Miniprotein binders against p81326. Designs and how they scored, part 180

Target 1, 226 residues: p81326
Amino acid sequence: MLHFGGFIMEINHISKILEKEREEYIRNKVEEYLKQGFSKDDAVNKANQSWRTYIGHRIQDVIYNLLKKFLKDSGLKVTTDKALNNRNLPEELDKVKRLIAINYGEYLFLPDADVIVYKVENNDIKIIAIISVKNSFRERRFETTYWKLKLKESPVTSHIKVFLATPDKDNEISYKCPNGKPKKMRIILEYELDGIYFLKEDFEETEKAKHFGKIVEDIIEISKKL
Below, E stands for the ipSAE of ESMFold2; O stands for the ipSAE of OpenDDE; V2 stands for 0.75 times the mean of E and O plus 0.25 times the DockQ between their complexes.

## First folded at step 17 (miniprotein)

Design Z62 (at its last look DockQ between E and O 0.75; V2 from the best seeds 0.69)
Fold by ESMFold2, look of step 17:
Structure Z62 (fold): chain B 226 residues (1-226), chain A 101 residues (1-101)
Amino acid sequence: as target 1 above (226 residues)
Amino acid sequence: GPEEILEEAEKLMEEAYKLIREARELAEKGDPESLEKALKLLEKAIELLRKAIEKIQKALDQGVPEELRKKLERAFFLAEWLLFFAEWLLEYIKERLERQK
C-alpha cells in the first residue's frame, strides 16, 4: 500500500522550504538598498518585492525543469519567456516567439508567460500551453487573465491553454466562498483561465483547480487533442 | 517475476519517501547540523529510488500483461517524480550549507 498521493505532494513544500531564507534575504537586501541611498522604509519595501521575485523565480525554475523532464517522451518541448527575449534565437524558438506574440498596432509584445509548452511536428510548431507562476496576488493579480483574453482574440492563438501555478501561501485564492462570501479573485481566475494548479494541499478542488501533480497528465492529454 | 519486482520497488519507494519527509523537516529547521543530517538522508533516498526505477524498467522490458504494465508505468512516474524533488532538495541543502560558511 504505497502512499501515491504523498509522493506527488512532496513538491508542494518548495515554497515553505524557501520561506526559511526570507529573514536573511530581506536583511541582506535592506542593507544593499540603504547603501544605494534609499530611505529605511523604501529599502524595506524594495527588499520585500525583491523577495517575492526571488521566490517566484525559484518556483518557476522547478516547474520549468520538471515539465522539461516529464514531457520530453511525449514529444513536447518547454521554454521560458526569458529565453524568448534573448537576441540570438534559434529558428525554432523564434517561431515560438512569433506564435505567442500579441499585436498592438505597430508594436508586437510577448505575453508575461513564465513557462511555455509546445510541440514540433514535421518542422511545424504548435503552442500547447503557457504557465504563469505566482507566489502572491498582491500585485498584478489579473495579469494572467488579461493575457488569456488577448490570446483568445485571434483564431491562431485561441487554442493556447493558460494555466496558473501557485503555492498561494496566504490563501488568497484557495477557496471560492470563504466565510460564505464569494472570493472575487478566485472566481474570476478560475472562470477565465484554463486551470489553476496549487503547490499546496489545502484548497478547494474543482475541475479547473487542481493539485500541481496533475499538470503533466493534463498537458499530455491536451496535446493529443491539438 | 514482474509482480514481485514491482512489490520490491514499491518497498524501496516507501523507504525513500520516509527518508525524504524526514530530510524535508530537517531542512525546515535550517541549522547546519540538521542540514548535514538531511543531506545524508537524501543521498540514501536517492540511491533507493534509483534502484526502484531500475527494477521497474527491467520489469517493463520483459513484456507484461496490460494491467501490470499500467501499474509499473504509474510506479515509474511516481518514483521519478519523488526523485526529482529529492534531487532538488539535495541541491538546495548544499546551497544553504555553502552560504552558512
Scores: ipSAE 0.791, ipTM 0.905, lowest interface PAE 0.8, mean pLDDT 88
Fold by OpenDDE base, look of step 17:
Structure Z62 (fold): chain B 226 residues (1-226), chain A 101 residues (1-101)
Amino acid sequence: as target 1 above (226 residues)
Amino acid sequence: GPEEILEEAEKLMEEAYKLIREARELAEKGDPESLEKALKLLEKAIELLRKAIEKIQKALDQGVPEELRKKLERAFFLAEWLLFFAEWLLEYIKERLERQK
C-alpha cells in the first residue's frame, strides 16, 4: 500500500534533481565571467551567486505551480509579487497588490511575496497567505520575519499568514538545537512566522515546522476561518 | 463497490509509483538514451495516475461511509501529488533534452 511517505519522498527529490545541474552551471558561468575579464576568484564568486538566484527561481516556480494546482479546487487563487509589478494590472490583481502593501508614511511598499494566496468572495478580495521561498539563508536571513512583523502592524494586513518554504539544503534551520546548541535562525523564524515548510525529510518537526506536503491543507483551513 | 474501486486505484498508483522511481533514477544518469526512456515511463505513469484519480472520484461521488471516504480522499491526495511530480519531471527532462541538441 502506498503511504503518504511515498509522494513526500518524490517531492523532496525536486530540489535534489535541480542541484545536480550546479556543477555544470557553475563551470559555464565561470567561463563566461572569465571571458568578460574577471579574475578567477571573482568569476567563481559571481557564478555561485548566479546559481543561488537561478535555483531560487526554479524552486519558486515549482512551489507556485504546485500551490496553483492543489488550491484550485478549493476556489483559492495564487499570484506572485512579480505578476503584481505591472503598470496595467487587472482589477483583481490591483486589489491584491493594495491589500498586501505596507505603509511607510509617504510611501507604500510591497513585502517580498514569492507566492500570494487569496480568495474572492462577493467581489471582495481576502488575502490568506504569503509564502516566501528560500533555497538558502546566506543572505537576508530574517527578511521574511521583517515582513511578517510589518504586516502585523496594520489591521488591514495583520491577518495575513506568512509562511517560509525551503529545502534547507545546508541544514541551517532544520533543527532547533543540534548538538545541544540552539540555532538562533531556526528558533526566531519559527517563533515569528506562521509556519515553516520543508521540502526535505531530515528536519525537526514541530507544530509550526512541517513538511511542505502539509501546506495545502493548512492554507485551506485558514481560508475557511476568514 | 467503492471498496473495490479503491483497491483498483491503489494498484494503479503502485504501478505508477514504480515507474516514477525508475524514471527518476534514469533521469539522474542524464544521458540522452536514459532521458528518452524516462520520458516513456513517465507518460505511462501519468496515464495510470489519471485513471486512478478518475476511479477515486467516481467512488467519492457514489456516497460512501465516512471511514471509506477518508481512505478515498487520502488516495486521491496521494495520486494528485504523484501526478504533479511525474508531470514536473517529464517537463524537466524535455527541457534537458532540448538543451543537449
Scores: ipSAE 0.547, ipTM 0.788, lowest interface PAE 1.1, mean pLDDT 91
ESMFold2 (binder alone), look of step 17: mean pLDDT 88; pTM 0.889

## First folded at step 18 (miniprotein)

Design G78 (at its last look DockQ between E and O 0.78; V2 from the best seeds 0.71)
Fold by ESMFold2, look of step 18:
Structure G78 (fold): chain B 226 residues (1-226), chain A 83 residues (1-83)
Amino acid sequence: as target 1 above (226 residues)
Amino acid sequence: SEEDKKIEELLEKADELLMEAEELAKKGDYEEAIKELEEAVKLLEEALKIAKELGNEDLIKLVEYMLKLLKYLIEEIKKKLEE
């Protein structure tokens, strides 16, 4: 069987690999913002903010493409919330969209998910997991836990596993009790989510907090139980 | 398609070479690890060429990342050699 275990296990280096692009990216963005009339200080600030968004999307793309290729031979399919927001969805993806929608009375909305893993059996679709990819926790720290809690409220979505994948470069959630004091964000995320998968080596490993290289095995095992 | 199956074969072999190189590097066999990684690069360059001929953007992005990873690992192992 096709196996991308080595490439997935070595994803811990992704931030370092992509960081090599930073200097050129920032330079180009500063020039772009200056041409739009921003001051030098504002252009630099906007360029740095733009970089943080850009690198987050690049990490999402890599994770999506790796999982898509690796999980194919296990009978699992992968899509994204971006793909599900297209106007003319194929029937299969339209069913995926309907199966993860959250009911707010008269309205149905999709959870914010970056990557969605599902399987198809006899033209029936079963949603296995969603994976939220967060590069930083400066904003929307608990967005993923909100969506997990909402998915748990409905019998049609309560089985869906919700994972967080992150490089956590600033060590915002890498340890449960740094310096003897509980880190609220790490403790709440680990408690509420089905798993946290780190894209780096240095973090406190637990039953739910693991190296990203374990995510494929975990997803396959979960899919066997559905 | 036949081209898709060829790319899958190239990617699988590159992944095997990567795993072999990781084992060699753990043993301190850095020159051998680099040779395995360089062979994996050749396989991925072939896969990238085919992916571009197909116009498969997702596959192109995947192979380009894999190439960046292999080249990064080669450089890191070369640093270990100078130690």
Scores: ipSAE 0.639, ipTM 0.852, lowest interface PAE 1.3, mean pLDDT 88
Fold by OpenDDE base, look of step 18:
Structure G78 (fold): chain B 226 residues (1-226), chain A 83 residues (1-83)
Amino acid sequence: as target 1 above (226 residues)
Amino acid sequence: SEEDKKIEELLEKADELLMEAEELAKKGDYEEAIKELEEAVKLLEEALKIAKELGNEDLIKLVEYMLKLLKYLIEEIKKKLEE
């Protein structure tokens, strides 16, 4: 069992823990928007939207920090797309950025990459995995799948594993066929992606759908094959 | 750095205590589980102090989350004791 096994396993509570901040956050944002001249209804709506963005980033940050810490001992490095959006990048990160870029003819664009795992060997960068962190699937349901397919089209990026990490609060993809009815999103995401990692216990486990606690081991194993 | 090693040691020990506490709680030994978690909290508080001294923002955020988790678990177990 990897170090920090307890903390990884108990990540199931991340949503509940972070949601405790919601009431205070909403209150503060509502006050802010009211001061800006918005109506009460508009202020509430904007605050709720802001919260959705905020909580998403918070979950991303936790996942990033956990992976960064747990993968460090294996010699693997972790970065984010945000870190790559700088004009002045260190050489290492500049290489990482280039190695995940998708070709659109005249343009290169980066996939959505909340977390990027890579290794450095003999001054060469190898991208191992991209992890997309989704709190909910209300919007852009197959965006991660799109990026996986695009990465697959190039021999430069085809080896990059794309994972989804989610608490799936609304049980949109936790089960394939609840009550005998296929969940289209679960089936497609599981088929197209290299893995789905749940920040919860109540889900249908498969070869590709696992608890988040297994992601570190899986990444390390993949890294050994590259 | 030596400080980094110390933080890692503290985090590892806290993780061990967390796992022990989980096992204890599964057995119904809630009071002992809480004691283990409280000890883990102390270790993480020390780690947080060191992380702040180092100015490592990522580590600070990590430890703060871990602390929130442990405190949450303690509260949840306490609720079970009151039932």
Scores: ipSAE 0.747, ipTM 0.900, lowest interface PAE 0.7, mean pLDDT 93
ESMFold2 (binder alone), look of step 18: mean pLDDT 87; pTM 0.846

Design G79 (at its last fold request DockQ between E and O 0.80; V2 from the best seeds 0.78)
Fold by ESMFold2, fold request of step 19:
Structure G79 (fold): chain B 226 residues (1-226), chain A 83 residues (1-83)
Amino acid sequence: as target 1 above (226 residues)
Amino acid sequence: SEEDKKIEELLEKADELLMEAQELAKKGDYEEAIKELEEAVKLLEEALKIAKELGNEDLIKLVEWMLKLLKYLIEEIKKKLEE
C-alpha cells in the first residue's frame, strides 16, 4: 500500500484525461486565429502549437501540486522555476534560487527545472531534486541531460538529482530497444539522468525508469541521505 | 486554521475511498467501487468550496485535478460494468 495516496498512483491516466479537452480547445483557438486574419491552414497550425504548450503546462501544474501536497508531511518543500523568477522573492526562495543557479562567467542562470524539491534544516536549505516535465520530445530533446551535466560541474550542485517526468504517449522513449534497435533518446536519457518517471503504464521498467507513483518514496529516501 | 484542518480531513477521506475503490475494482465489484468514488467526489466538492473561500490557488488546482481524475475513473468503471 502506498504511503502517499491513491491519487498519485492514478496519475497514469493524465494524458487520456487531458486529451478530452483537445477538440474544444483547438476549435476555440482556430476561431480566434481566423478572427485575427490568419488563413485556415495557419490557424490550424497555430492552434495545434498552442495546444502543445497548454497541455505541457497542465501536466506541470498537476505534478507540482501533487508533490507539494504529498511531500509536505516529510518536511520537504516544493517550488518552481516560474516562482523563482518573480521580482519580489521571499528570502527562503531567494536562497533556493542562489543554490541552484549556474555560473556562465558574467551571468547566472537557473537551469530549466519545472519543479524543484528542497528541504530546510536549521535554517540551511538543501536542494534535493529537480524534475523536468516533458510532454513530447519534438523540440529540446536533450535539454534535461544538459542541465544534469551542468549541475554535476560544481560541488555546490553536484548532489542534486535530476529527474524527467513524461507521459511519452508517442512512445519516443518508452523502450530501450524497440524491435531490437536501440532507441538513442531513451538510452542517453536513462544513462545521464537520475531517473525517468513515466505517467503511463506501458513502458520498459528499469532501475532508473519507473512509474511516476514511485517518485515520492524515492525523493523521501534521497532526502534522508542528505 | 479550522478551514485548513477541514480540507485536510476531506482530502484524506477521499484518498481512502479511492484506495478502497481500487481494491473493489480489482475484485470485479464495480458497483461498489463506483459508490465509493462518488462519495469521494462529494468530499472533494466540499473541499473545493472551502479552498475557493480561502483563495488558495494551488489547493484549488489540486482539488480540481483530483475531481477530474475521480470522474474519469467512475466513467471508466461504468464502461466495464456495461460490458
Scores: ipSAE 0.751, ipTM 0.896, lowest interface PAE 0.9, mean pLDDT 89
Fold by OpenDDE base, look of step 18:
Formats: sequence, C-alpha cells, structure tokens
Structure G79 (fold): chain B 226 residues (1-226), chain A 83 residues (1-83)
Amino acid sequence: as target 1 above (226 residues)
Amino acid sequence: SEEDKKIEELLEKADELLMEAQELAKKGDYEEAIKELEEAVKLLEEALKIAKELGNEDLIKLVEWMLKLLKYLIEEIKKKLEE
C-alpha cells in the first residue's frame, strides 16, 4: 500500500475545499480594483478572472507538493516550470531545463510543464514525466497535446511521458461517450497523452484515464524502465 | 534529519487514521470516524509546527493542505450525523 494513500485518494474534495475561499477572494479583489479606478462591473469581471488564475495555481501547488512528497522515497525529484524560469539555476535544474526544451530551429522553447519529474543517476539527469494541471478546459483545450506531440519529435525528449491532472469540475472530459455522443476533447486527449488523472471519482476509467491516486505508482513504474 | 523523520512518521500515522476513519464512516460509525480524524489533525498540527521550525515551505504547504482536507471531512461527517 502506497504511503499517504488516504490523502491521495481524498484529493477528490480539492475543488470544494478551495471554492470556499472564493467569496472572500472576490470581495477583496473587487475592492482592490475599485480603488484602482475601475467600475464596479469591470472590477467584478477582473476579480473573477483573477480567481480563475488563482485557483489554478492553488491546485497546481497542491499537486506539486503531493508528488514531491510521495515520489521522494523512490528517489525521484520534482520541479516546476516556475523554478526553471530563474536566470541563475543550479546545475541540476539547468540540465533539466535543457532536457525538456523543444527545438524550433533558431530557438529553443520550453513546453508548458506545471510539474516535472526527473531522476538523477550517476550525475545524469533523466526526465521521466511532465504533468500539466488543468482546472478547466475553457481555454487552450489541446495545448498539452501540442506539447506532447512536439516532445515526440525529438529523440532527446520522445521518451518523456506527458500527463494531464484535472478535477474536471465541468465534466468536459470525464466521459468518452456519454449518451452515445462522443466527447472529442476526452477522446483526443486520451489518445494523444500518456495519461489523464482525475482529481474526482465520477469519471470513465480506462487504461489511460485513471484516478489521481494511481499517478505515483505509474510514474515510479515508468522511471524503472528508463 | 531527525525532524524530517518525525514529520514523515506523523504524516504516515495521520494517513492511516484517515483511511480508518473513512472505513468507519462508510459503516455508519460517524462518531468514531470523527474521533480518528481529530486525532489525525493533532498529528498534522505537530508536523506543521516542526515543518515551520525547519522553514520547509513546500512541506508547510503540504501539511496545511492536509489539515484543510481533514477539517473538511470532519465537517462533512458531522453533517451526516445531523441527518
């Protein structure tokens, strides 16, 4: 039994728990924007937009911290794209950054990588997985898929697994074919990505679509094959 | 470090209590489930204290999340007791 199995499984409540903060957050932001000279309507709209960004980061932080803790015993390391955006990187993180870079000819760019899992063996860095954390799919529905496809194009990055973690609160990708109607986004994401991990219980489970509780084990297994 | 080990032990125990509490709740033993969760909260509070002393921000955030979760679960079970 994986350590911290209870906490991992109960992540299902993340959306409800964090949503409790919304009212106070919105109120404070509205007040802030009003003081900046925005109209009431503009202030409310800006506050709501800010909340969407904020809640996304909060979920990402929780996922990052959980993975960091649960993968530590296996010797795996975890970082974030934010950490890689620093000008002065430790050698290890500089190597990580370079090993996930995508070639665009004259330029190298990093994929969107909310969480990066890697291992260090004999001073060599091996990237294992990138986890994209999405709270909703209203915007940039296939962005993660784009990055997965780009990573596949290079022998340097082709081995990197790309996972999506989401509470899918709006049930956009929870089911493949509800009521006999295919959900394109679910089907495409499941096909193109290496896995989708749900921070909820109400979803259609498949070989690639699993509960978030399985992600630690899956990553560890992948790491052994690399 | 010794402190890190202590935190890990506390978190593991809290996790065990959480799993037990969930099983109890499924059986309808809500009062006992709440007691176990409250004990888990105490363990996490101790872990949080140690984490703060160590200045480990990631661990602090983790434990704070776990505490929020446990408190939420306690509230949810209490609602079931009132039904």
Scores: ipSAE 0.806, ipTM 0.922, lowest interface PAE 0.6, mean pLDDT 93
ESMFold2, look of step 18: ipSAE 0.730; ipTM 0.890
ESMFold2 (binder alone), look of step 18: mean pLDDT 87; pTM 0.850
ESMFold2, fold request of step 19: ipSAE 0.714, 0.684; ipTM 0.882, 0.865
ESMFold2 (binder alone), fold request of step 19: mean pLDDT 87, 87, 87; pTM 0.847, 0.849, 0.847
OpenDDE base, fold request of step 19: ipSAE 0.797, 0.798, 0.797; ipTM 0.918, 0.919, 0.919

Design G80 (at its last fold request DockQ between E and O 0.81; V2 from the best seeds 0.76)
Fold by ESMFold2, fold request of step 19:
Structure G80 (fold): chain B 226 residues (1-226), chain A 83 residues (1-83)
Amino acid sequence: as target 1 above (226 residues)
Amino acid sequence: SEEDKKIEELLEKADELLWEAEELAKKGDYEEAIKELEEAVKLLEEALKIAKELGNEDLIKLVEYLLKLLKYLIEEIKKKLEE
């Protein structure tokens, strides 16, 4: 049994738990926009757009803090791409940044990685996994697979597991063959990525498509192989 | 630190209470499960107070989410109880 197994068993509902904040958030934002002189219709539209950005960052923050806590006893550390983009990086994080950067000739870029899991052994840093958090798949559907393929091009980064964490509230990738018809986006994401972890209960589970709570055990097992 | 060790102990005890509440809920002992979860909430509220005194923002966010999780579970069990 994992340390904090009680909490870990219950973290599949992150999106549903945080969704309860929406009504108050929207009300406050509409009031703010009305004070700025927007019409009611414009204020509501802006508040809904603001919520979509807010909830995405909120879910990322929760995932970061849960993984940071639950992976710590296994000697694993967690950071974010936001933290890696700060100008004054501690030496440890500077090494993490350099170990995931991708070379494009005159330019170096970080892959789009919301959460990065790594370990430190005898002053060596080993990147274990990156987790991309996506609320919806209306834009940049396959960007995460692009980054997986780029990481595979170098022996320095080819071992890095690339995971997707998603509430998938609109069921865009929850089922592999709904009505007997293959869902292209689900099939390609599952094929190319190392895992898809759902922040809800209702989805088609496979060897790579799992409940979010499984990510803790999976990352620990992967880290033992590296 | 001493404060960090106290928070860890509170989180561990809350986790144990959550395990016990889940076993009680599986048996249909919903009122007892809720009592265990409410005790766990009190432990996390104490942990949150200490985390705020330390100014540890990541720990504050963690405990705030775990509180939301426990309160969510209490409400779900209350729904079962009233069915």
Scores: ipSAE 0.825, ipTM 0.926, lowest interface PAE 0.7, mean pLDDT 90
Fold by OpenDDE base, look of step 18:
Structure G80 (fold): chain B 226 residues (1-226), chain A 83 residues (1-83)
Amino acid sequence: as target 1 above (226 residues)
Amino acid sequence: SEEDKKIEELLEKADELLWEAEELAKKGDYEEAIKELEEAVKLLEEALKIAKELGNEDLIKLVEYLLKLLKYLIEEIKKKLEE
């Protein structure tokens, strides 16, 4: 049994737990925007938009910290794209940054990489997986797919697994063909990505679509093959 | 550090208690499940204290979330007891 198995399995409640903060957050933000001179309606709208961003970051942070902790014993390391944006990177992170960079001819750009899992062996860095964390798919529905495809184009990055972790709050991708109607987004994401990990119980499980509780084991297994 | 190890130990123990509590709850032993979770909360509170003393923001965030989780679970089980 993996350490922290209980905590990982109970990740299903993350959305409900974090949503408890919403009322206070919205209230504070509305007050802030009112002080800035916005109308009440504008303040409320801005606060709601801010909340969407905020809650997304909170979920990402939880996932990052969980993975960081659960993968530690396996010798795997975890970082984020945000950490890589620093001008003064430690050598290890600088290498990580370079190994996930996508070539656009004259330019190298980083994929969206909420969580990056890598290992260090004999002073060499091997990137294992990139995990995109999405709370909802209202915007940029196939962005993660784009990055997967781009990473696949280079022999330097083609081995990197790209996973999506989501509570799928709006049930946009939980099922492939509910009521006989194909869910385009689920089908495409599942096809293009290496895996989808749900932070919930109510979803259609497949070979690639799993509960988040499986992600640690899967990553460890992948790491052994690299 | 020694403090980091202590935090890890506390988290592991809390996780074990959570697992036990889940098994108890599945069996309908809700009162015992709650007791286990309450003990886990105490462990995490200690972990949080240490994490704050260390100034480790990542650990603080993690433990705070886990505390919220455990408290949420306790509440949910209590609701079942009242039904």
Scores: ipSAE 0.724, ipTM 0.885, lowest interface PAE 0.7, mean pLDDT 92
ESMFold2, look of step 18: ipSAE 0.822; ipTM 0.926
ESMFold2 (binder alone), look of step 18: mean pLDDT 86; pTM 0.841
ESMFold2, fold request of step 19: ipSAE 0.815, 0.562; ipTM 0.923, 0.801
ESMFold2 (binder alone), fold request of step 19: mean pLDDT 87, 86, 87; pTM 0.841, 0.833, 0.841
OpenDDE base, fold request of step 19: ipSAE 0.672, 0.673, 0.674; ipTM 0.876, 0.877, 0.878

Design G81 (at its last look DockQ between E and O 0.01; V2 from the best seeds 0.00; counts 0 for: pae E 13.4 > 1.5, placed apart)
Fold by OpenDDE base, look of step 18:
Structure G81 (fold): chain B 226 residues (1-226), chain A 83 residues (1-83)
Amino acid sequence: as target 1 above (226 residues)
Amino acid sequence: SEEDKKIEELMEKADELLYEAEELAKKGDYEEAIKELEEAVKLLEEALKIAKELGNEDLIKLVEYLLKLLKYMIEEIKKKLEE
């Protein structure tokens, strides 16, 4: 039994738990925007937009910290794209950054990588997986798929698994064919990505679509094959 | 560090208690489940204290979330008891 199995399995409640902060957050932001001279309506709208960004980061932070902690015993390391945006990187992180970079001819760019899992063996870095954390799919629905496809184009990055983790609170991708109607986004994401991990229980499980509780084991297994 | 190990130990114990509490709740032993969760909360509160002393922001954030989770679980089970 994986350590912290209970905590990982109960990740289902993350959205509800974090949403408790919304009222206070919105109130504070509205007040802030009013002081900046915005109208009440504009202040409310801006506060709601800010909340969407904020809650997304909160979920990402939780996922990052959980993975960092639960993968530690396996010898795997975890970082983020944010950590890689520094000018002065430790050698290890500099190598990680270079090993996930996508070639655009004259330029190298990083994929969106909310969480990066890697291992260090004999001073060599091997990237295992990139995990994109999305709270909702209102915008940039196939962005993660784009990055997966780009990573496949290079022998340097083609082995990197790309996973999506989401609570899918709006049930946009929880089921493939609810009521006999195909959910295009679910089908495409599942086809193109290496896995989708749900931070909820109410979803259609498949080989690639799993509960988030399986992600640690899956990553460890992948790491053994690299 | 020794402190990090202690935090990990506390978190592991809390995780075990959560698992036990879930099993108890499935059996309808809600009162006992709550007791286990309350004990888990105490363990994580200690972990949080240590994490704050270390200034480890990642651990602080994690443990704070886990505390919120446990408290949420307690509330949900209490609702079932009132039913």
Scores: ipSAE 0.723, ipTM 0.886, lowest interface PAE 0.7, mean pLDDT 93
Fold by ESMFold2, look of step 18:
Structure G81 (fold): chain B 226 residues (1-226), chain A 83 residues (1-83)
Amino acid sequence: as target 1 above (226 residues)
Amino acid sequence: SEEDKKIEELMEKADELLYEAEELAKKGDYEEAIKELEEAVKLLEEALKIAKELGNEDLIKLVEYLLKLLKYMIEEIKKKLEE
């Protein structure tokens, strides 16, 4: 049975819905902030910030559900940062959380890992990949560098792939040198990460920068080598 | 807090200098790349001082790691100048 075509169809459908939601969401939030007494400029800035948070959670949920659906027949399990922050964790998820925390050092803070793919064999848990979902690239990139170098320090964690998934609607990282001007964010992310997966069609494809529809095949291939 | 905001500003500026230094090094402009990295080191040393005043152990470890990385990069680029 062919799952790949169904995966791409669902991604395209969801992306279209999210694009249609943006205008209405921002309009409503601007009105809310104006009613709270903020200036027009402040209301617009706050509404855009609110959208980035909202859409990030929506995209994370979509990615989680799609990966869970399309990876289950390969013996792979999927969880989220949100699930790992729940109190009274089941033993399996507690092990996942401890493997991630141990592998990223003594700081006891969760890495930039929105969605985690793992497998269970003979009561052992193996982390396959971590997917970070980003809508804006105003975040501190030094944290990403730190996590990459921590993963490389130990043979226990050197196998874990770190991926970025993004709609990148504002084209912050879609192209390496748009208009002849290097995009620092794209270059750093592509250098640091194992892959960037775009939730859209219009981007510069490279060995590491692909359409999100490729992520299931890539994860399955990686899992077979472990 | 205001101190956290200052550290964020210092680290963001250091990140920009790191990016520019990497581009300069790719073009073979090693002396200019070293200059940019040395400026980034100064900014991170300021951030480290503030992090120590706050007693933020996680931030201290992060900034110390970044300083070690930048100093390593400076030494590697200096070796290329001595070729």
Scores: ipSAE 0.000, ipTM 0.180, lowest interface PAE 13.4, mean pLDDT 76
ESMFold2 (binder alone), look of step 18: mean pLDDT 87; pTM 0.845

